# Miniprotein binders against Protein ANTHESIS PROMOTING FACTOR 1 (APRF1): the designs that were tried, part 41

Target 1, 330 residues: Protein ANTHESIS PROMOTING FACTOR 1 (APRF1), of Arabidopsis thaliana (Mouse-ear cress) (q9lyk6)
Amino acid sequence: MSLTELDDGLVRRMAMGAVFSDFGGKIHSVGFHRTDDLLVTSSEDDSLRLFDIANAKQLKITYHKKHGTDRVCFTHHPSSLICSSRYNLESTGESLRYLSMYDNRILRYFKGHKDRVVSLCMSPINDSFMSGSLDRSVRLWDLRVNACQGILHLRGRPAVAYDQQGLVFAIAMEGGAVKLFDSRCYDKGPFDTFLVGGDTAEVNDIKFSNDGKSMLLTTTNNNIYVLDAYRGEKKCGFSLEPSQGTPIEATFTPDGKYVLSGSGDGTLHAWNIENPSEVARWENNIGVVSCLKWAPRRAMFVAASTVLTFWIPNDGESPAPADPPTDQQQ
Short names: E, the ipSAE of ESMFold2; O, the ipSAE of OpenDDE; V2, 0.75 times the mean of E and O plus 0.25 times the DockQ between their complexes.

## First folded at step 15 (miniprotein)

Design x6 (from w2 with T42R V72I; at its last look DockQ between E and O 0.84; V2 from the best seeds 0.71)
Fold by ESMFold2, look of step 15:
Structure x6 (fold): chain B 330 residues (1-330), chain A 81 residues (1-81)
Amino acid sequence: as target 1 above (330 residues)
Amino acid sequence: SEKEIRITIKVPKEDAQEVLRKILELAEKYGAEVWIEFEGDRVIIYITVYGSEEAIERFIEELEKLAKEEGIELEVERHEE
């Protein structure tokens, strides 16, 4: 289950393995640590849970009853997280928390947002992170200081993502526009703007492929687009069944050759994007999957609804016995 | 002014589900943080609450009552640990 080059056969062999069903509600967000074999979840039950993905084991859990939990991601440290608040945001401004699962405490509050944070992204290279909020802003932060480092004002619901090299970030906004910024001088404005493959529906989420060549977008009308990240040209697109009150997440495989997604009808789908075709479709028994991410360093993905499932290749067939034919010489 | 208190509870794994359920109900009332570690046959529960002196004393009283009912010991540290 190493991070090797994937092919259609391995993707088709992915099957549900471990299941965690003791959540007290829907899972809102999942995130992998970039290098360590760790996963974090946030849930309607106000929990953050840390998992060892190599051993399929829950390591730690915390409950945050004052603010709840919404978006979550790792920092670079395997025990440190950034989590957005679900409750009591506007009155306090305590919309984001930096916390330690090792020290079992909140290390810092990042104040400023006046409404729910709906998009959260950690820089792949340093201690910076971005948050997009329904207050119509994107804020840039540094883990080491309380003060907001930058504010970008926009229209509509923001979605944010860093390129995996940390040189560029993207912000999607009202009207299906995606704006690209130089991470070092974002105050000079975007250096490019793309339209979401000609679709003007609002973008829910943005991801870059690991090599930075592709951008994966999901829209509020349940379309998925893969764009060339440099020019914004549509490479391919897929339409899925609408979900009822559950946003659909899509994910790249680590090599950027495949895209996986849930669908409103409860199925999971995988497409080869180099030779566009659907390579796998899975019926699953956990309902509509709202959280779906492929692990950065393993042949494994997680799919979540009110339960969390780990998916790994099903390679368990024993080899057939074989007597090699030989001609012995002597 | 707002005060902080930290409480550590160590329970046998066989008792942890019921104890945790009761702690979470109490934490809901006071907006407390509850941090849980799994250690062999034990569960370690850290509780952090912020509030007025009056709210914290009320929380401690309710938690001590729960602790007596469940036969567990509390390690209470006021201020910051």
Scores: ipSAE 0.629, ipTM 0.869, lowest interface PAE 1.4, mean pLDDT 85
Fold by OpenDDE base, look of step 15:
Structure x6 (fold): chain B 330 residues (1-330), chain A 81 residues (1-81)
Amino acid sequence: as target 1 above (330 residues)
Amino acid sequence: SEKEIRITIKVPKEDAQEVLRKILELAEKYGAEVWIEFEGDRVIIYITVYGSEEAIERFIEELEKLAKEEGIELEVERHEE
């Protein structure tokens, strides 16, 4: 199915197609390769797992007991990953690792962060990547060089994202501030700053839509905000049930028309952004979903907790739209 | 000086779960990296260990004992950086 065919009916037809339950703990991070049909997971058992999403098959596992595994993303190469560490950060400074799933080795360590990396993203156009840490810094890196290329000192918990063109990156900080930087001249500071009014919660995650027109912010209070990427205006917002100790993840569809998110009650939600309404709700038996991403080139999303699930369109009849809540006329 | 060794283990799929459990316990003790590939009816386990010569020797001894107990073959490659 072409990505151009996402409509409310297709979103409503999404159903669980594959389940992987052989994880020794919570899944912390999931990442898709941009072009290849590959998924990587990072879990509490200190493992990275590589999956073929076309065939729903686990391809490889690697365990890193010394450093652990936290945030993970693909590089441009389908066998090469960036992974953040959970352990020995203070003693080694080895907060980020570049590894080859083909060569079965660590290719490079990136030293500099003094605390846990909480946000990680790869440039879509070059070998640069960015990390945000609890040390209140964002660091810019190049896969080819051990040395940090740039440092931004921030306030609060950072969340970082590139736009799809790799020209702009956003940093979300304390107080609902989103700063936009030109990737080629970030040393000059942000060229724009948006404030998400009314929410004092820290930003847990930030994403750009594929068209670069929207940003998706998720707060620690499980509020989701869709912002205009140029004006910073709130297009829509959604509130989900609280999830104590487990951050939820929200994701755009590849077309930027829908947002999906987990909730503290273990449900999954999908909303139409153009006409702000909930289009689908799924009861999920896997608990609170901590990782949720739509595949870059497929009508597919993954939802992960202690279990990894693949969701694909069901060829069956669309479930009847949930009846609108009957207004009890008093 | 810290040294690196790489060890390859080929395990029948039927035995792989138990062998892997024991290898992961050993890997945790020594801070080893473990890579697992699936090849037909076999599982290939690559282990990378970093440490002193004495630590590496102890790891190899424990792994050889494990391999003998489980009836698996070990290929040990030593890489000196």
Scores: ipSAE 0.712, ipTM 0.902, lowest interface PAE 0.4, mean pLDDT 90
ESMFold2 (binder alone), look of step 15: mean pLDDT 78; pTM 0.742

Design x7 (from w2 with V34I V72I; at its last look DockQ between E and O 0.80; V2 from the best seeds 0.00; counts 0 for: pae E 1.6 > 1.5)
Fold by OpenDDE base, look of step 15:
Structure x7 (fold): chain B 330 residues (1-330), chain A 81 residues (1-81)
Amino acid sequence: as target 1 above (330 residues)
Amino acid sequence: SEKEIRITIKVPKEDAQEVLRKILELAEKYGAEIWIEFEGDTVIIYITVYGSEEAIERFIEELEKLAKEEGIELEVERHEE
């Protein structure tokens, strides 16, 4: 099916199509493969789970009791993952692992971080990947080499993202600062730096839109900011209900026209960013959604808490927009 | 010197939940890695354990006891690094 052009009507028609509830705890991270119809989850039960998103089928589970599982992403290979550790970080330094879901094997350990990895992203164009840690560092890696390729020392909690071209990466830091780096010459420092004004909260997550024109920032106070990726100007912003102890995730649609996010009240929201307005709101019975991503090549998103849910367009008539409450002029 | 062992267990789907629960408890104790595949009505469980020879032998003994209690067969491969 051609990526049906996303419009407000399609977004409003999104509904839960599949549910997976066999997790032994909270889901910490979800990741899509870029080309294949695959999803991976990481959960508190120290497991990674691989799913076929085309058929809504669980394919494989792996448990890592020694290291645990935290952040997870696909590599370019559909059976190979990068996963961060939760346990034994101080003693082993084995904060990141490269593993094969086909071979049932850990292929490589990446040592260097001294604290929890809180951000993880794969380069879209090569075997490089980047991690941000509570140790106040960002590390650049190559899947083929055990040794760290580069280290950036930062202030505060780092969030890292590549653009879709792999030419630029962003680091969000303390005080709402976003630094942009050339991936080929990051040692020269950032080529641009801009501040998100008015919010002193730490950045929980940063993402680029697929077209590279926008960035999505999520703060620890559940504020969402859409920024111009070139100018750093705020295009729009949204505020969600606080979530005690559970960070929320926001995501772009593949076309970059919509932002979706969870809220502290357990609801899901979608906004049109071209004409800033809420286009959809879903009541979700799975609690506060901690992971939320749109599939790269499908009209589909996943929302996860202790339960994993797949959302797809419902073939039914879009519910008519609720008529605005008629102000009864008395 | 730390050694690695790999063990494969095949369990009927009907029994897999209970067997897996017990294997996960054992894996937590020994820091084992577990990989689970689904093949029709069979669940295949791959277990990788790293440790001293003494720790590995204790793990094998506990796993063999579990296998006997559950009526499952074990395939054990030992890899020396």
Scores: ipSAE 0.718, ipTM 0.902, lowest interface PAE 0.5, mean pLDDT 90
Fold by ESMFold2, look of step 15:
Structure x7 (fold): chain B 330 residues (1-330), chain A 81 residues (1-81)
Amino acid sequence: as target 1 above (330 residues)
Amino acid sequence: SEKEIRITIKVPKEDAQEVLRKILELAEKYGAEIWIEFEGDTVIIYITVYGSEEAIERFIEELEKLAKEEGIELEVERHEE
């Protein structure tokens, strides 16, 4: 039995467990380490916080008063992070920081972006990462050097993601276009481009499923699209209630078979994407959830607003049997 | 030229919340980084600030005043650039 393979019953039984409510403002970003049981958050209170997700314990808090904290992700090392700046960007150019929670220091600044970084993605295989900025550029970086390794210019707000192998990356831009690049020769341009339906709204976020088969997009007009990762064909789509000034986040489950999302009305939603149907809907009292991610290797997810909540299956019940499969072919 | 200092403070866990609150207020004024580490019943606070020589000396003076009020010792390390 594998925790990367879930069923409808387990998803339906997800319930709020641990709650952390001592943030001094909205949580901007959350990220899991790919292999270790660790979570990091960034917040309006200028903190980065490290959590042990196995024991639901806050391990560490750091505060960054010069630049604040905005987007955050782990590198491959469980104590090393990349964090984008919220303050003092124009005067310093210090838009991105590589830092160690173990050594308690900034290891490197990555300078170049002229405006807020809104999308940040670490390569799953090496020390490369990408940043997308409101300055209408995507930059490619290597943790080991200060100098930007590449710049891609585009229209509108960028969203960036590596595929699960790190050999391909995607960039979404204004007009609903998604461009695919070979990570090893991106300077030769995209090898494929496709459009997301007829929707011209900007894409807020891109994610690839762990099985490499699906791409998840969220848009500024509160639509969610699940596409075939490399063919660009729409598998399914969902429309959500509007969220004034607060982008929503959607997430795959580890097996790539479910998508969860917040909504502008404060609800959480889960859908089975292999046999499209809404599996669960939860009302909650923490307001509109702006950060939502399912853990890479556990039956748990986190949902955040000004409060961070851990969601796990209801421990007092066994998973209900899944509905019998419906025959699809003769 | 911008200078860097790093300061280490050790406080008992029971005092850490109030001490940290005061340090954060000071850090806001100077744009400091604050890093927190736990060792048993002791909280270790690392403070890093970048600034002009004058700004750093003012920060140290204010922090030393806070440290005296709270009965804690400071360990100051100065780095160029």
Scores: ipSAE 0.608, ipTM 0.868, lowest interface PAE 1.6, mean pLDDT 85
ESMFold2 (binder alone), look of step 15: mean pLDDT 79; pTM 0.749

Design x8 (from w2 with I44Y V72I; at its last look DockQ between E and O 0.81; V2 from the best seeds 0.00; counts 0 for: pae E 1.51 > 1.5)
Fold by ESMFold2, look of step 15:
Structure x8 (fold): chain B 330 residues (1-330), chain A 81 residues (1-81)
Amino acid sequence: as target 1 above (330 residues)
Amino acid sequence: SEKEIRITIKVPKEDAQEVLRKILELAEKYGAEVWIEFEGDTVYIYITVYGSEEAIERFIEELEKLAKEEGIELEVERHEE
C-alpha cells in the first residue's frame, strides 16, 4: 500500500460506512497493523476482535475472562498482539500479554506493573515495546525476553509514543512535561524536555506525525496541541467539549496535514494544521467517540464508542432519479 | 505449578450462538480464554483454562454436561505449566 495524499475536499467528504454494533460494552482501544489491512479492538466485554479493513469484515473474536482486555496493539506480525490486563493484575502480576491469533494462545506474560496500563506502544523498528501504568512507571520490554528491560519512574498518568522511524521516543511526565529520548541510548536520560504550550493539565496521549516533525498531544482538560517535534514549539491548538470518564483521542492523517478528534458533545472534527482551520465537522449517532485513528495507508479512519464505525470517502453517485444501491450505511 | 488444559469444540454455525453463550458463562466462572474461528458453516471454539487440578476437573465436568445437552463432542488436551 502507498501513502495517501489528502486535501480538504477528501477529508470533508469522509462519511460513515461500515458499522459494528455487537460489542457488549465500551471499546477501550483500537490499533492498525502498520502495513497489512488489519485492525484490532479491545472492549469492556473482554473481547479482542480482528478486522479486515479493506473489506470491512470481522475476521476473528476471542474472549479473555481472566484478565479482560484494555490496551492493545499489533506486533510486526499480522497475527500477534500485545494486550494489557484489566483484571487480576494485583494477584498475578500478569499485566501484559503477548498472544497469537493464529495459534490461539498466549505466548508470554510480561509481569511487573501493579496497576492498569494506560499507554502502550510497539517499536516501529524492532521487537521492543513500552507500557505506561497508573502505578507511576513506564516499562520497556522486548518480546523475546521475559524480563523488563528498563523502568522509568514518574508522577501522574504516563503517556508513551515512538517516533514512526524509531529514532526517538517521548514520555509525558509530571507537570505537563514531555521528555524525549534517543531510542538507542535511553539509559543516558532524555535529550530534551518540552512543556505543553503553557497548559498545566496532564498530557494523556502523544502521537508523532509520520515524518516525525510534529507531535500531537491531548490533555486531561480536553485541549489538543500540535507541537514542532524538534523544539517543542506550539504550532496550533484546539479545544474540545469536555467528556467525563474517558479521554478523547485525536489522530494525524498519514500525511501529517490534518488532525481529527472527537468531542464531549458527540461530534467529530477535522482541522487543517498547515493553515489552521476547521475543515470538517460531523455529527454522528454513536455518542462520544473514545477511540479515533486514521489508517496508516488508506483514506479511512475508525471511530469507536460502544460501536465501531469505519469512515471512508463518500464519492457519491449522481442523484438522478434512481434508488441508491443500499439504504444502509456502507 | 499451574496446569493448563485446552479444549476444542466444533459446532455447526446454526448451533454456535447458544453453545457459545453457555461456554462464556463457564469461562467467566473459571477465568478461561475462548478463541473462536469461523470456517464456512462450522465454528471452532478453543477453550484454555489455567488452574489447580481440582478446578480443571470441575470445569471439564461442567463442560461435558453442556456437551451432552447440546449433542457435541469435546477434544481435551492436558498440559502442565
Scores: ipSAE 0.638, ipTM 0.875, lowest interface PAE 1.5, mean pLDDT 85
Fold by OpenDDE base, look of step 15:
Structure x8 (fold): chain B 330 residues (1-330), chain A 81 residues (1-81)
Amino acid sequence: as target 1 above (330 residues)
Amino acid sequence: SEKEIRITIKVPKEDAQEVLRKILELAEKYGAEVWIEFEGDTVYIYITVYGSEEAIERFIEELEKLAKEEGIELEVERHEE
C-alpha cells in the first residue's frame, strides 16, 4: 500500500500483526531505518535488538552490560547504530556509542555528556547527530569525529529533533519553549522561539512531521500538542491518562495527517489533525506503551512496552466507528 | 593495560537457549559484550571482553569449561589495541 493512501478507514483497520515478548524488561527506545525495512529496539535488559519488519523477524540481539542501553537510532547505514548509555557515565563519560551490527563492535565513543541522554536524533541528510541530556545540554556530533562539534546549554530537560530536510532542528526546553535553529549556523542562536502556553510540564519529546509543517510535542503530563512549525501556533492538542513513571510516546503518520499516542490506561489512540477528532482507539493488553513510531515507508506502526508489537492494516471489515459520546442532555 | 579479546561461538539453534543463558550470566560477571546473530539453524555468539590479562584469561577458562560442558565450538580471536 502506498503511504499516500492513509485515510480514517485505514487507520481504524490497524491491528496487531506480530508480537515479540522475549524482552527482559521495558523497551526504552525504538528506531526505524529510513530506507531499509529495519527496526531497532533498546530495552532495560541492556540489549539492542534488530528486526526485519518486512518479515517480522528478529535478526540480531546484542547485550551491553557495561554501559547498558537507553536511546537508540539508526545512522544512514543499515547496520550502524547510535546508542546512549545508562551506566558508568560519570566514570567513563561514554554517554554515546556508535556501533556496527555487521562487525559486531563499537566503532566510536562520544564523550562529553555528564548525565543521561534523554533525546537522540540523526540528521536525515548527513552524518551529524544530536543528543540532549539531563546535564542540561544539547550536543551536536559527527559520526566521523570523536570530538563534540557543538554544545548548547539550556534550562530543563531537553528534547531535540531535526526536520526531514535537515535544515532546521528544534530544541524543546523547560516552560514549553521550543527554539528553532538553522543546522548550518546554529552558533548564531535560534532564529525563532515558540512558547507553548498553558502547560508548565516539561517536554518529553519533540518531532517534526515529514512535510516539516507541523511539530509534535509530548509533555511529561501526557499532553500532546501539534504546532505549526512556522508560526508556532497550536493546531490541536490532546490529553491522555497519566502514566506514573512511564513516559508515553506520540508519533505522526508519514503523511502528517494523523497522530498516534499511547495512554496511561494502556490504550492507543489515533487522531486526525486536519479535522481534530479521535479516529481510532485500541485496547492494548501489553500495558502502557512507552514507545510508539510509525514506519517511514509502510502502513505500519510499532507499539512497545515490555512487549514489542507490530501493527498493520487488517484486510477485514473496518470496525464500526465508535459511537460519539452521548451528550448527556441536562 | 586493558586488553580486548573477541570470542566466537557457534551453537545449533536447538541448543541455543540454554547455552545463551549461561553465556550471558558469565558475560555479565565479567562485563563482556555479547552479540547474537541468528542465521538459519545456527546461532552465532560474539563475545567481546575487556580487562586485564588475568581477568581475560579467567574469563576464557570459564568459557572453555562451559563450551566443553555444552559440547559447543569456541573460537578465540585476540585483538590487542
Scores: ipSAE 0.606, ipTM 0.855, lowest interface PAE 0.5, mean pLDDT 89
ESMFold2 (binder alone), look of step 15: mean pLDDT 78; pTM 0.749

## First folded at step 17 (miniprotein)

Design y1 (from w7 with K13E Y50R; at its last look DockQ between E and O 0.74; V2 from the best seeds 0.65)
Fold by ESMFold2, look of step 17:
Structure y1 (fold): chain B 330 residues (1-330), chain A 81 residues (1-81)
Amino acid sequence: as target 1 above (330 residues)
Amino acid sequence: SEKEIRITIKVPEEDAQEVLRKILELAEKYGAEVWIEFEDGKVIIYITVRGSEEAIERFIEELEKLAKEEGIELEVERHEE
């Protein structure tokens, strides 16, 4: 059965299962297919790798030596990907590639960005996608057409996300501003703007909970915020240990009740956000986790550094210890 | 004008790791894409190179030398892009 609701006990029982350690460098990005049991990775070794998450098997590997690999996501088809370029961007303008793992070829190049793409998001409802770049723009694209469909100019590092229903998208920019757009008429400008209170760092990443009620933000100074997506009010926030130049990724569970994140000290953390409390803390030996995502339809998450790990509930192992009671604080 | 060429290599699975290593060295030099499939005791390697006619000819020459040394056959398919 599909598990979309979890409790504290199951979250505490999550433990490392399968490990893939043959990457030739750091993993830059991971992404799940929305419905199929598939995961894709991009890496410093210029590979894109496709994994069967039900059986914990690597299905396919490809290498892209001209452009490398940076951000990656699935389209709606289980064999098709969008991948951003790390190298030769300025000379070619080929910032994004649409490719088929079934046909083993590049289907289309999307030209326009003048600097590295740092955020990439596929629409959940149609063939549109968004990319945010260090060139201080967000571009909107259609898989069927080479030409950029829209450009939004910003200040600072953009982060982009679609609501899981595809009706709204969000763009974060310098100064902690998060702008919300109607995906069907974004030309009219944002219909709302939220400010992330009390933080001067740039937002590195945005995610929506599956029900669209919450947004999860991570910042370049390793703060995590959960906001009410309707009002923009902070529901809770967590600060993590610093990491040297590596942004930390956080993820919702599918039911939107938990948030997981890595930390600069190499630990993993889980919080219940309905009744804010840390429910699990894991020591691990793969170093600082830079990619962390919970699977859309399984009680499973992946954590990656130079090593990719699959985490599943361990029925026989004790959960991570809880923090001591408040009467024992230091 | 930039041209595109696609080359298919079929290698017994037991030899594939070493052949692939050498192909990836050439791919680095020429900026190629390398796609890998597994088929009943064999590995199929697709290589796509885009570049000038001169660069493609040099790539084919180097790959033919590798193929002769390793005892493998090449299937070459030419596309214009």
Scores: ipSAE 0.681, ipTM 0.892, lowest interface PAE 1.3, mean pLDDT 86
Fold by OpenDDE base, look of step 17:
Structure y1 (fold): chain B 330 residues (1-330), chain A 81 residues (1-81)
Amino acid sequence: as target 1 above (330 residues)
Amino acid sequence: SEKEIRITIKVPEEDAQEVLRKILELAEKYGAEVWIEFEDGKVIIYITVRGSEEAIERFIEELEKLAKEEGIELEVERHEE
């Protein structure tokens, strides 16, 4: 199916199509497989769950009571995941695990982080992945090797992301600083550094648009910034309601034209970033959404709290927005 | 030497909820990993337990008891690393 070009009308027509409420706690992380119609979740109940997003079906559940589950992402293989640990980090150093959902086993442990991993991303082009930890380090890994390939020491809470071309990765750190690295020569340091002006809050999350032209930053104060990835200039910004203790997630659409985010009031928002305006707002009865991602190849996004929801275009004609009342100047 | 044992349990979907609860409780006690696969009308439970030989044997005994009580079939595969 051709990715139907997303327009404002399509975004407005997004509605909840499936609900999964059998989670034993908060969902910490969600991840799509890049090519296959698969979703993985990580939750507070120490489970990883695999879903078929085409059929809205749960395929597998795995419970990891010893290590717990925190951040999760797919590898290039549809049955293989990277998952960070919540427990026994100090004693085992087993902060990251490479898992096979096909073989139902842990394939590898990646040791080195001394504290919780708070950011995790897979290279889109090779078996490299990156993690950021509360130990104030970013580590670069290869799925094939137990040893850490590179370490970057930082200040503050790190957020890491690859561009979709796998050529650049970004690290956001304390003070709203974003550093860009060449993935092939990151040892030379960042080739660019810019500050997100006006917000003193830490960056909670960073993402690239699929075209690599834009970056999406979310602060701990629930401010969202869309930046030019080359210049670091702010294209637009949005402020959301504060969420006590629950970071919100923002996401690009696959075309990079829209940004979606949760809010501290439990609502979901969508903005057109080409012409900065809010195009949709949804009341979400699942509480504050901690995880929000658009599917790579579908007109679909997922929103997760303690409940996982799939959102798809409603086939019904969205009622035309009521024309604003013409102020009859008498 | 830490041993690893892998156990496979096949449960009818109708009985899976209660059995899973009990298995998860047991697994938590021993720090075992539980993998659940959904098939047509069946739930397959894979349990991986690591520990001393004595700890593993105790786990197996408790699991066999549970399986007997619930009327489920156990397949045990032992891997020594």
Scores: ipSAE 0.559, ipTM 0.845, lowest interface PAE 0.6, mean pLDDT 89
ESMFold2 (binder alone), look of step 17: mean pLDDT 79; pTM 0.756

